VH-VL binders against q9p7v3. Designs and how they scored, part 4

Target 1, 220 residues: q9p7v3
Amino acid sequence: MNKSIFIQLQDQIDKEHSIREKLTAEVDLLDEKLRVLQLLLANCEQNLENQEEILEALEIIKSKTRGLAELASNFPYYKYNGVWDRSIQKVVYLYLLASWTGRLDKSLRPTYSLLSLSEVGQILQVPVFPEESTFHLSIEQYLHAVLSLCSELARQSVNSVISGNYHIPFEALNTIQKVHSSFQVLSLKNDSLRRHFDGLKYDLKRSEDVVYDLRIHKLV

## First folded at step 1 (VH-VL)

Design F13 (framework fv_felzartamab)
Fold by ESMFold2-Fast, scan of step 1:
Structure F13 (fold): chain C 220 residues (1-220), chain A 121 residues (1-121), chain B 107 residues (1-107)
Amino acid sequence: as target 1 above (220 residues)
Amino acid sequence: QVQLVESGGGLVQPGGSLRLSCAASGFTFSDYYMNWVRQAPGKGLEWVSGISSSGSYTYYADSVKGRFTISRDNSKNTLYLQMNSLRAEDTAVYYCARGPYDFWSGYFDYWGQGTLVTVSS
Amino acid sequence: DIELTQPPSVSVAPGQTARISCSGDNIGSYYVYWYQQKPGQAPVLVIYDDSDRPSGIPERFSGSNSGNTATLTISGTQAEDEADYYCQSYDSSGYAVFGGGTKLTVL
């Protein structure tokens, strides 16, 4: 046990701590804006008047995501990706939700469909798959975001009925059914993703129940 | 104004297949839920199948599930019913009928004149 | 697989009131629709949403729906009203289900 070994270990600990602090600070700023956008999108069918605020939040999130990507590209990807993985999943999820609901641009036209991983990468101006930079959007992040979207669409289906919008449950069921069918052909090698996918059957059931309920009861 | 015209009916042997078509005019076809309703000779009405305005959701009566496939082509304003593994009890006049909503049948506000399907050997 | 039960036939004299029932478990909780069918013709919607008339349907046609029974009422019945009448609602799974039909005979 040489003293120089402990000095080397302390130096390495200090360097890694400094890097994690810098990355965590950027992630915290991103997370703050993600919370704002999530609240703005929670009742989007009822709050079309907040569209300018949503567009502003989307641009800020895009900017902060690119800033995080630039900072992260200076460090080993696999050592530090855990610091931003959850936040980047949420960035992808909120862009998918904004696109599906028609809040991604001034047209207010819902897509009722999924942006591809490549389309999300183009919008955010962030690499998809490993490129010359070490920071990129992963397949796992995209798939987690898609599953999160399905849970949110099932939730919004219940709320849209309360507000008198009977079209949203129909489109939500269509999206969840397509996602469910697509996932069944995938060989999932990630335990976290497999567990998340196991939850999709409940979102599918909830969405089906909403649509069936509309068919058997008088519209109020 | 609203017009629904069925075609494709005829005589077919048990176990055979037949495809019915319904040509729609006088309304925006892509905005409406569409249905097939049948009536056996001298019997009552039976709902067979329905399809949402986009074509994304299809529904079937238990008696035809797994044998019949409903589809639509909104670019051609046409509804289809592909009937496989036909049985004598499928003998009926098949009506094309419009639902008043885009995502749910509700009721049937306009009906075609029907096309006769006879399953006999 | 909930059955809607209609009487197979109803007879009335011209000018009298015809009442056709449609019985189903808890039918009053769901909308009921009524169709008129004359021999060799397609059905025609005469009542929607329990009691509403489509444009072109005579005012003598009316509907009600409560509890376990929906009723189609034709006041001052005319010879031209002679037809088969079908009620329609939904089974427990939300699929359209028709009653067995009632033949209305005028005199």
Scores: ipSAE 0.006, ipTM 0.449, lowest interface PAE 13.0, mean pLDDT 85

Design F14 (framework fv_felzartamab)
Fold by ESMFold2-Fast, scan of step 1:
Structure F14 (fold): chain C 220 residues (1-220), chain A 122 residues (1-122), chain B 107 residues (1-107)
Amino acid sequence: as target 1 above (220 residues)
Amino acid sequence: QVQLVESGGGLVQPGGSLRLSCAASGFTFSDYYMNWVRQAPGKGLEWVSGISSSGSYTYYADSVKGRFTISRDNSKNTLYLQMNSLRAEDTAVYYCARDSYGDYEGYYMDVWGQGTLVTVSS
Amino acid sequence: DIELTQPPSVSVAPGQTARISCSGDNIGSYYVYWYQQKPGQAPVLVIYDDSDRPSGIPERFSGSNSGNTATLTISGTQAEDEADYYCQSYDSSGYAVFGGGTKLTVL
């Protein structure tokens, strides 16, 4: 029974709470910008529409992500990564979507192509190597982002038909089929990732239905 | 050389079952939607069933829905049609046919097998 | 949905133009495909997407599709063109639908 020991334990609790609050504040600022970019990309029915706003939002998100990485590097990665994991998944997802829709520099990747984890890391200037003490993009974050991309492409395929853009559904189906085939080869040990992958069959079906409808109505 | 070869046809009694196979060669089978189309003796063509390139989505004519199951094994380059609860009206030559790939101009059945005869009779 | 109606037979002299119709409600809003079938043989695609010819199909084969009627036209018809011809399209659910077939007799 020592009261000074309990005071030291309280100080440690307070310190850890303070760290989580600082990280959460940075994540909240990032999330605000992620919501803005998601809306801009959801309404992109043509390549040049809102292009400057999208590039500005991408640059802000890159800056905010690097700021979070800088702050997080001062603390144990595996102790605090739960604070930013979902937001970083969304960063990766939106960069994949922006690249796929042709909103990033064309010299990096052709329109309708998938950025690799390494390429996303290079663009964000964030490590992708799994060192315990280093803030990095994980394989699991990338795979979640790819699955989120497929869901969004299936959704946008329906909307693009309404807008008279019949090319997008074919490219979306091609991407979703490739992702689905690739995931079948993977031995998934993460329950969250496996549950997310189980949803891909609905995105594939939706995308296939859109393409099949276009074929029968001569809208190609 | 692109080729489709059907097998598994034969004589079967009403209410019986039969499984047809279609062996594909000369192309990347896993890239293509596949179809089964039948033709009763002296009659016209009737589409029976279709399957997506991955095998995840299947389509059936109302006349066979609930009785026939289309499937594929992309590792073996083979298409299947499992036929259950067969009726005299199912008597026909069964063709497998490949849809065109990557054509924004729509899908058409560009390659057909020679067919396999299924006779449903007592 | 869409029901495709073809004449059961068409007769033409060698060297003359044969026309085979395929009628269906609003068929012009759907792609139409044409297949040639000779006795004891599998069907062969001769026209796709209303009017396009596959590689290897003679120029004398052409197609059109507007309103309620699609037409297969064979100019300068030859003896080897004698066969059954089937039109095919899709119903509103996206399922393939074939016409009843037309027997083309040459001579």
Scores: ipSAE 0.000, ipTM 0.431, lowest interface PAE 14.4, mean pLDDT 83

Design F15 (framework fv_felzartamab)
Fold by ESMFold2-Fast, scan of step 1:
Structure F15 (fold): chain C 220 residues (1-220), chain A 123 residues (1-123), chain B 107 residues (1-107)
Amino acid sequence: as target 1 above (220 residues)
Amino acid sequence: QVQLVESGGGLVQPGGSLRLSCAASGFTFSDYYMNWVRQAPGKGLEWVSGISSSGSYTYYADSVKGRFTISRDNSKNTLYLQMNSLRAEDTAVYYCARDQGYEYVWGSYFDYWGQGTLVTVSS
Amino acid sequence: DIELTQPPSVSVAPGQTARISCSGDNIGSYYVYWYQQKPGQAPVLVIYDDSDRPSGIPERFSGSNSGNTATLTISGTQAEDEADYYCQSYDSSGYAVFGGGTKLTVL
């Protein structure tokens, strides 16, 4: 019976647990602000007075993402990235949504287009190239965020019609169609990403139905 | 326990119409996409039609588009398939199949199937 | 559009490993699902998301999917595993696509 081997393994387990707890604490702080921003963006078409709150939430999220990146850079990326992966996907998604809807800055000018992975990296001041142990935005995180954007745009298309905005459904459909076409040429190597992509067909049909309904009723 | 029970199959002449029903129980029907999948005698499975959890979005195989209409009544936990302008090649056992909800789980698949109902299109 | 090709039949002796292939252009980039169908019965899901088993499906059933081929593997094949097996995936338009089916004979 060799007890010393198990004592060494227990020490390593304890160290890894401590690291995961520290990272989880930072992720929890980030998640709190992500929830706030998501609620603010949910009805942004009808509520322009919340723009200052949106800008504050975006800046806090940017700062907390950089703080997480700095902490995470002290530890092996591929060993711990599961702790923050989903939250970083949501950071990218909300920045894409804020940009698309015109809430990213004080201009209130919608882009109706996607920020590239590089543009998101520049805005967040986080690397986008795959460096061995450096915290970075991954292609997979970006693609998940783009798919989440499409689902949200499909949902907002219905609400925009209720509000009398008939332009939003056309821009949403255009975006979702471009995303769908682009994903069809990709060779996806990630199971969760392939699964997420399978849902895009529903978002596309939802957006098509809204536009077809508007055309049938001669609203456009 | 999840149960799907199809009915409405039978013998019909070419050009005729038939309406299939699928009674669902044991789960919250309104949370799930639903599908019709058919199987011609001695042949393989062929997807026919799908409908979203709300009933607002419908999807059809090219072979049935314009002839078949899928619908659902969430208050009655029932899925329907209205089949018009039937052809000999529509002869098959028609299965009601549950898809997973797109809102919560990605990557659709058919986790529960009914026993099927036979539709025979012949003169 | 994606087309899924399966061998029409596979024969295996009891206790041996059966492998059923499902070939499609770039199928490894899509999720694959497998169904078992016995005569006179409805299909039963045996593998979802390439390799996951539903509750109640024996551990001898496993799946893989890479490149242009997905595979259903049945280790230690039993007489009760004799059935038709269908693979299913989706085309780029979101439509469900089934393979032609494989009859597994255990003798």
Scores: ipSAE 0.000, ipTM 0.417, lowest interface PAE 17.0, mean pLDDT 84

Design F16 (framework fv_felzartamab)
Fold by ESMFold2-Fast, scan of step 1:
Structure F16 (fold): chain C 220 residues (1-220), chain A 124 residues (1-124), chain B 107 residues (1-107)
Amino acid sequence: as target 1 above (220 residues)
Amino acid sequence: QVQLVESGGGLVQPGGSLRLSCAASGFTFSDYYMNWVRQAPGKGLEWVSGISSSGSYTYYADSVKGRFTISRDNSKNTLYLQMNSLRAEDTAVYYCARGLDYYGSGSYWYFDLWGQGTLVTVSS
Amino acid sequence: DIELTQPPSVSVAPGQTARISCSGDNIGSYYVYWYQQKPGQAPVLVIYDDSDRPSGIPERFSGSNSGNTATLTISGTQAEDEADYYCQSYDSSGYAVFGGGTKLTVL
């Protein structure tokens, strides 16, 4: 019986497990900071005192994302990208949300618009469309983040009305409509992304209902 | 033409009251945060108060909090400042100023459009 | 919170570069805005977000902001640039804070 073959297989299993655990540990640290930032960005009306905390969280997330990229560069991208894919989608999403709401930098200037994939890559200092890099922001990560943004904007539209901010629902609807029309032009090759996109119609309807209610009551 | 025109200034005795108005034209008034900024004779600029586009959120400098009330009427494109319990140190030119068009994110960071100002003098 | 200090006056010869400072603890972590005010007139925004110019403001106006000092720079200063200049930023609560102003004299 050739026992050395099974010893070799066990060694390879242990090695791959060790790599996944190291990557998972870095992802867990990133996820902790992502949860903090998500709470700080929960409302468009977040206390201005929290802006310094938001900027600090954004910088920490950027730093941890670069640390993860450096670690990941030692291993095959397509073999291990599943370990960080969800978390990097969340990084992109929170940067899109911070930009849309005016929390991305010290100016507090809302964009009411989407950062492009290239702009997000520039901000995070992470490659996009690479030929020479093993760690990069993918088109799929960006599109998932955009869809997540639409869900959050629909949610914040409801909350903004409760607090008396009647402008935010219109900007949210405008953004969601543009995203919806743009996705209809795309030929999606990813089942997960198609399923996420299928949820967009509910965010669009929710946003439309908020604006419709404001118009019926002549608040806009 | 995009403009802001203040009115309502004048001479008032200490402890008195005045209401300032600012008429906006040439832009969609209801889309902007609005502010009052004052300048004492020969002195620098001091931000006094700000109000959100809807009027739901108001902000005040510590020096005027509890005495001044900012309000707006979007149907008339007009901003107001009700000034009560006036003191000699409130003597200043009061400017109406348009802030950032940001709802719920802080919209008193800088001012891109200013009115000509209206003088308020508090003395006996 | 942040308190902004400007020199009361700055003098410059026509055609030379004028520099007006705005000092505040950790001001480089905040955006700074600059206003020009001529006698009897309302202030005019000349620089926003540290270094950006509004439409209509001459290219000779520029700004910078780092550490504890923001600077408004006027290259090739003209007689028409003689005015009071105010820097503005915001405190930790987001309220607008102005510097004391600098009188620029073009001699």
Scores: ipSAE 0.000, ipTM 0.423, lowest interface PAE 17.5, mean pLDDT 84

Design F2 (framework fv_felzartamab)
Fold by ESMFold2-Fast, scan of step 1:
Structure F2 (fold): chain C 220 residues (1-220), chain A 118 residues (1-118), chain B 107 residues (1-107)
Amino acid sequence: as target 1 above (220 residues)
Amino acid sequence: QVQLVESGGGLVQPGGSLRLSCAASGFTFSSYAMNWVRQAPGKGLEWVSGISGSGGSTYYADSVKGRFTISRDNSKNTLYLQMNSLRAEDTAVYYCARDWGSEYFDYWGQGTLVTVSS
Amino acid sequence: DIELTQPPSVSVAPGQTARISCSGDKLGDKYVYWYQQKPGQAPVLVIYQDSKRPSGIPERFSGSNSGNTATLTISGTQAEDEADYYCQAWDSSTAVVFGGGTKLTVL
């Protein structure tokens, strides 16, 4: 190849690098707020006094996600989605967790159930199942978020027993069982998602063991 | 006094639908998980479905999953079972039962008969 | 995932002791509940948490649960005790499981 062609390729590389840097900066700001919300949701019902901070964090995350969507809409979705994919998975996960635990609004009413992909999209004001390749919440992001929720619920089941709350383990087990049954009928084409799903059997077993121990020791 | 009164049972053809109701009184309905248990003529007890006090979690026996939907209206103190795609083997007396601490059924209704036949 | 096995029938003379067994793997590690059902009636809880008796249930009803077997015992059995008896346990994977039932005949 001649020198002119290599100069054109270098220009394109530089432009793509600049775009990735801009997207990464926006993602870093979102990630900072995601870390804050995750810490606030680390303990379930015994920390009800942090509800105002949770609502504030949820609103900031929604705003930052919208800002990322606006910036990303200027560039090819499938070329750059790897920059925000993990962060958007975490946005979905934290909204699922906030809904499950009763932290999504001022009612403090746990759903002990799963928001659908469409419901998450409506809450965040981000498209799902778009007709064109625009910024959207993907099926894969939602499924990863659901699996992350199951891991967190299994962990919180152990912690809730230590704190004397014996109801959370039963609700967690029910959610994990439903997710496990649902995933069994899906034909997963994504290697990362299949790998993540392989972890679900351990979350299910962990949750079952917690509930079993409570009943065996006659605590419930 | 705790009372549970079922209604909505009847004769239905295979493939048909029925909605059962259970009216609860004498206790704080929203504080208790509720269940449906059925009994085919001359047979034993079979657990069908359960729902948490808030309605946020639902459970189903494999034999009814995808066909039956349990729900509740805590403002009306009423439990529901929507039964779709009914089969002859769904013929049974359906009882609603109150669940104490996700352990045992301390109170049962009188039952409502569902007959799936042509 | 456990199966609860009960004898299909038990016969006892009036005034004698009836014993109804309920067997399952490691059942003694779980709470067992017992229900009485008379013809045309809803089940009635007679024993909860292995051995506890609800208010209004006669003292002649007692329960035990150890190893793989839970037992419902009716001392000085009376004619009105004639009924079907079901054991129940909770399993973390299945939620609710009932035994097949035992018909108690008093004659």
Scores: ipSAE 0.000, ipTM 0.391, lowest interface PAE 17.7, mean pLDDT 84

Design F3 (framework fv_felzartamab)
Fold by ESMFold2-Fast, scan of step 1:
Structure F3 (fold): chain C 220 residues (1-220), chain A 119 residues (1-119), chain B 107 residues (1-107)
Amino acid sequence: as target 1 above (220 residues)
Amino acid sequence: QVQLVESGGGLVQPGGSLRLSCAASGFTFSSYAMNWVRQAPGKGLEWVSGISGSGGSTYYADSVKGRFTISRDNSKNTLYLQMNSLRAEDTAVYYCARTYDFWSGFDYWGQGTLVTVSS
Amino acid sequence: DIELTQPPSVSVAPGQTARISCSGDKLGDKYVYWYQQKPGQAPVLVIYQDSKRPSGIPERFSGSNSGNTATLTISGTQAEDEADYYCQAWDSSTAVVFGGGTKLTVL
């Protein structure tokens, strides 16, 4: 090898490092807002006090996600997607949770159901099934988000009973059962997703136990 | 420190009745669900009945529904099982067992009391 | 409704690893509990929530649960481990269900 090859390799290393730093900076800003929204959505009870804050956080996250998408679209998707993959999973998860609980818009009407991958893409204004390898929401990101939703719904079911709300556990169980049934039909070829799916059985057990306690209570 | 002591077992004719008691000590009785689990001679464990900490919820195995009644007196730290219309197949050692919730399992058991139903 | 199937007996020499299975339809989707019962004594909880040990239970006891089968594993089996072992699960339709039990013999 000659000296010019080493100079070209160093330039490429420096360029890739610079790109990763720029992407990481945008991801850090997004993560800050994701932490805020997650805290606001931790309570399953309707709360008029924080609804404006939730709507503001959702819009900021949408704006930051689109900004990240614009930046990332200048670079090879599969080379750099590891920089934002977990954060985008969390974006999808929080939008799923906001929709399920009725916090997504001014209607305050819970859906008690899943937004599809395409619906999330439309809301965030990012592609879902691109013909080119550009920034997009992946099926794997969506499935991870759905599994995270199930864990959160099982957790909120326990808390809602303590607060005297008996409706949430039934809707949560219905959602978790549908997710579990759907995943059993899928052939999972991703190790991370398979490991995450292994946790779903515990969320299902927890949700079933909460509903079982409520049924026993009502039978007496 | 936790102790569960069963009593009330004995020999009964088919169609007869018996009332079992379980005296609890060493823990806050009203904070735990209580259960009856039986074991026929030389056979395995069979769950019979359970009651919530407050006594507000009761549940039964299909084999004993309509014949057995579980109850508790939290002021006396005592669990009861009223057994009516006894059958030969109800012959078993009856254990008192506690659980905090369904995820905790049956963490403490009494020594058991023998119920024999025969002519 | 779930039924739990255990082998009726398992034999091991002292110091060997004993494995006791508990099988049921989609058992891996439920929490499994294991109880040890010595002759003339009440059962003792040795594993809860598939793989957790209560305080006082030796670390040679371990558990796993996946698919249709839960397994209780006793490494370096000792004479004092000779007992009947029962698995148990919670089911929304049948409430509490126990396996038929496995007699562990340690020669």
Scores: ipSAE 0.000, ipTM 0.418, lowest interface PAE 16.6, mean pLDDT 84

Design F4 (framework fv_felzartamab)
Fold by ESMFold2-Fast, scan of step 1:
Structure F4 (fold): chain C 220 residues (1-220), chain A 120 residues (1-120), chain B 107 residues (1-107)
Amino acid sequence: as target 1 above (220 residues)
Amino acid sequence: QVQLVESGGGLVQPGGSLRLSCAASGFTFSSYAMNWVRQAPGKGLEWVSGISGSGGSTYYADSVKGRFTISRDNSKNTLYLQMNSLRAEDTAVYYCARDYYDSSGYFDYWGQGTLVTVSS
Amino acid sequence: DIELTQPPSVSVAPGQTARISCSGDKLGDKYVYWYQQKPGQAPVLVIYQDSKRPSGIPERFSGSNSGNTATLTISGTQAEDEADYYCQAWDSSTAVVFGGGTKLTVL
């Protein structure tokens, strides 16, 4: 008899499912472009031979991120944030990496330096300070991205030594040390972020060991 | 150099069918969403349909939903629009356009267009 | 759903500034794109993301978008700028929406 109540609930379920499908489709396509940019940025020590491809990929990612933001702004942020959270973390991470390697306009930051959350938001043209129900970059997304950057810098630091580039390890260590010091001031309440942060100590140790070895064998 | 070339337009009677093609070159076709935009003689632009780079998502204007089907063959760098149950109101130049946002953004390159005329 | 309203025509003297408006509810919260179309030709993107110019578009073209209205501005308008101009935005139904178009006459 009260069939209409369950029909209304089914309608709401179908509507929310449709919204998640639309958001997931945009995220999947963003992820394709993120994979391309990640491959282009895999070697921090390379000549700017692929610079035009990197700038094109960054612009596409920015445009797709804005498209996702526009779509998402029609729906409650906290209800659907889980659909794009990991992908937006990767967007932030790759912009941090591109900036650190000197692939972006150096007037924003010198090479081998870290963009702030506000600067990333400015570049992507996405809000960074939460407004109720609006798409924005979160502090947690930025912190995850910074930790991912440190892991990548430690990896490329090891690889650059093999290639005969001894400058990258020193710059990577400097960045990782600054990030590590900053994180120790924070009271982390998020288990995912705390687990990710635990990896930073390993990245710091790896980077210290590489630099120490270079000082003993090459830089005296 | 990015190029988009449409083909398959022509004269068709009401209730008939046509398939349009768009041949793409000069870019990685699978990395971009593609769209069909039409323009009736002497009128403005009207978005018709969009498809994601992978082909996994398709979008349609209400006026064509259920009658038109967008598809792509990334191995051939070709976009298609299958048009069924054509009406006089479908008479237009049909443009193929490249999109950065996967049907939620902008069109940076357009083809020359192909004319579809639906008339008895 | 958003509907974009443009004036059907705008006239400007050679060398003067032309301004073409595009109005929609809360349009300033969306990205707006502008296309130029000359008779018998395909549209050409002249402004993207409210205010940016693609490579090859003259610097006399600029754009802005705030509140309910986006504006395409052509400074020092030339005879070759005579064309139809369309604004475009994305709506919440995952549909692309175009303005009705503005015929720019340089007289």
Scores: ipSAE 0.000, ipTM 0.407, lowest interface PAE 18.3, mean pLDDT 83

Design F5 (framework fv_felzartamab)
Fold by ESMFold2-Fast, scan of step 1:
Structure F5 (fold): chain C 220 residues (1-220), chain A 120 residues (1-120), chain B 107 residues (1-107)
Amino acid sequence: as target 1 above (220 residues)
Amino acid sequence: QVQLVESGGGLVQPGGSLRLSCAASGFTFSSYAMNWVRQAPGKGLEWVSGISGSGGSTYYADSVKGRFTISRDNSKNTLYLQMNSLRAEDTAVYYCAREGSYWDEYFDYWGQGTLVTVSS
Amino acid sequence: DIELTQPPSVSVAPGQTARISCSGDKLGDKYVYWYQQKPGQAPVLVIYQDSKRPSGIPERFSGSNSGNTATLTISGTQAEDEADYYCQAWDSSTAVVFGGGTKLTVL
């Protein structure tokens, strides 16, 4: 039994633990800003005061995501990606939501459409289809973000009717229908993503019910 | 090494008040949301309250809204739970717990707990 | 308004596989977390986000979640695994919800 071998193993264990702690700390700081932005975007009202805060939050999230990417690029991607995977899904989701609702820039013009994975990568200045050991936005992160967007759009459709806005439910239904149709042609090999996709049918039904109720009451 | 140590539990009469404290060490306290979870004798776990890393957002279970107040002092690495208008059903071990992720509400580290008994 | 239902007890022989279920309406659409609690001790996270293990948790612990049921699986169950196990999920209407707990007995 060689004592020096165990000292080397302990050093490696300590190094890996230190790396996970550093990555987790950066992720937690990013997550705090993600919660702030999500709260701002949950408001169905478009107002100029709120918009400046949203633009600032988007810029901070972009900056923190790039900082995380820089830190993470020093370490094996597949060994540590579980530390930031969920948070990066939320970054993509909130950028998709901000774009769809018209909060991504000063124009306040809703797109009612999806940013592509490549477009999100360009905005965040993070690679999309990288070589080995590079921090990147994955296809799986993007698809989870798209599904999360559909759930939020279904929720906002109910709330927009309560507040007297009858346009949002139609655009939400259109988006959710397109996502549902597109996902049905994908061969998903990721169990988490397949499970998330199974939830989309409830968002679709909720959105259909809202639009159906509006038509029956002659509000559209 | 992450450590959470609760204190302030004890015997109190119905309608009384207690303040619980949780001393945190081994991590950047201000970067993590913190929670209180309780467990009545021989019963299961029940989430009580949560607070964001900055202290700007607080959350409460319906059973304690208006009676309990969660707060934190990041300069002292300490989490608090002010419990007012205590009832017999508040009798439980109260655990301090760290939220493992801002988005996914789960608890990666727990303290040993402090017992609160509400009885006359 | 999700309610998480667990069997009150599960018994398994040493070395055999224990399976503890956690059922809730459309639970597969949510992330599930599992905690182990030994008598007189605080809970310990053993599975997060349905199937992921924290550092230090033995690889014999695994999780799954689909449809209405999440399952905690302990392969090659050891005497030290005897404990109460709680599932947990997040729901927008209730924030954090725990299952009623399952007492695992290793005999």
Scores: ipSAE 0.000, ipTM 0.416, lowest interface PAE 18.3, mean pLDDT 84

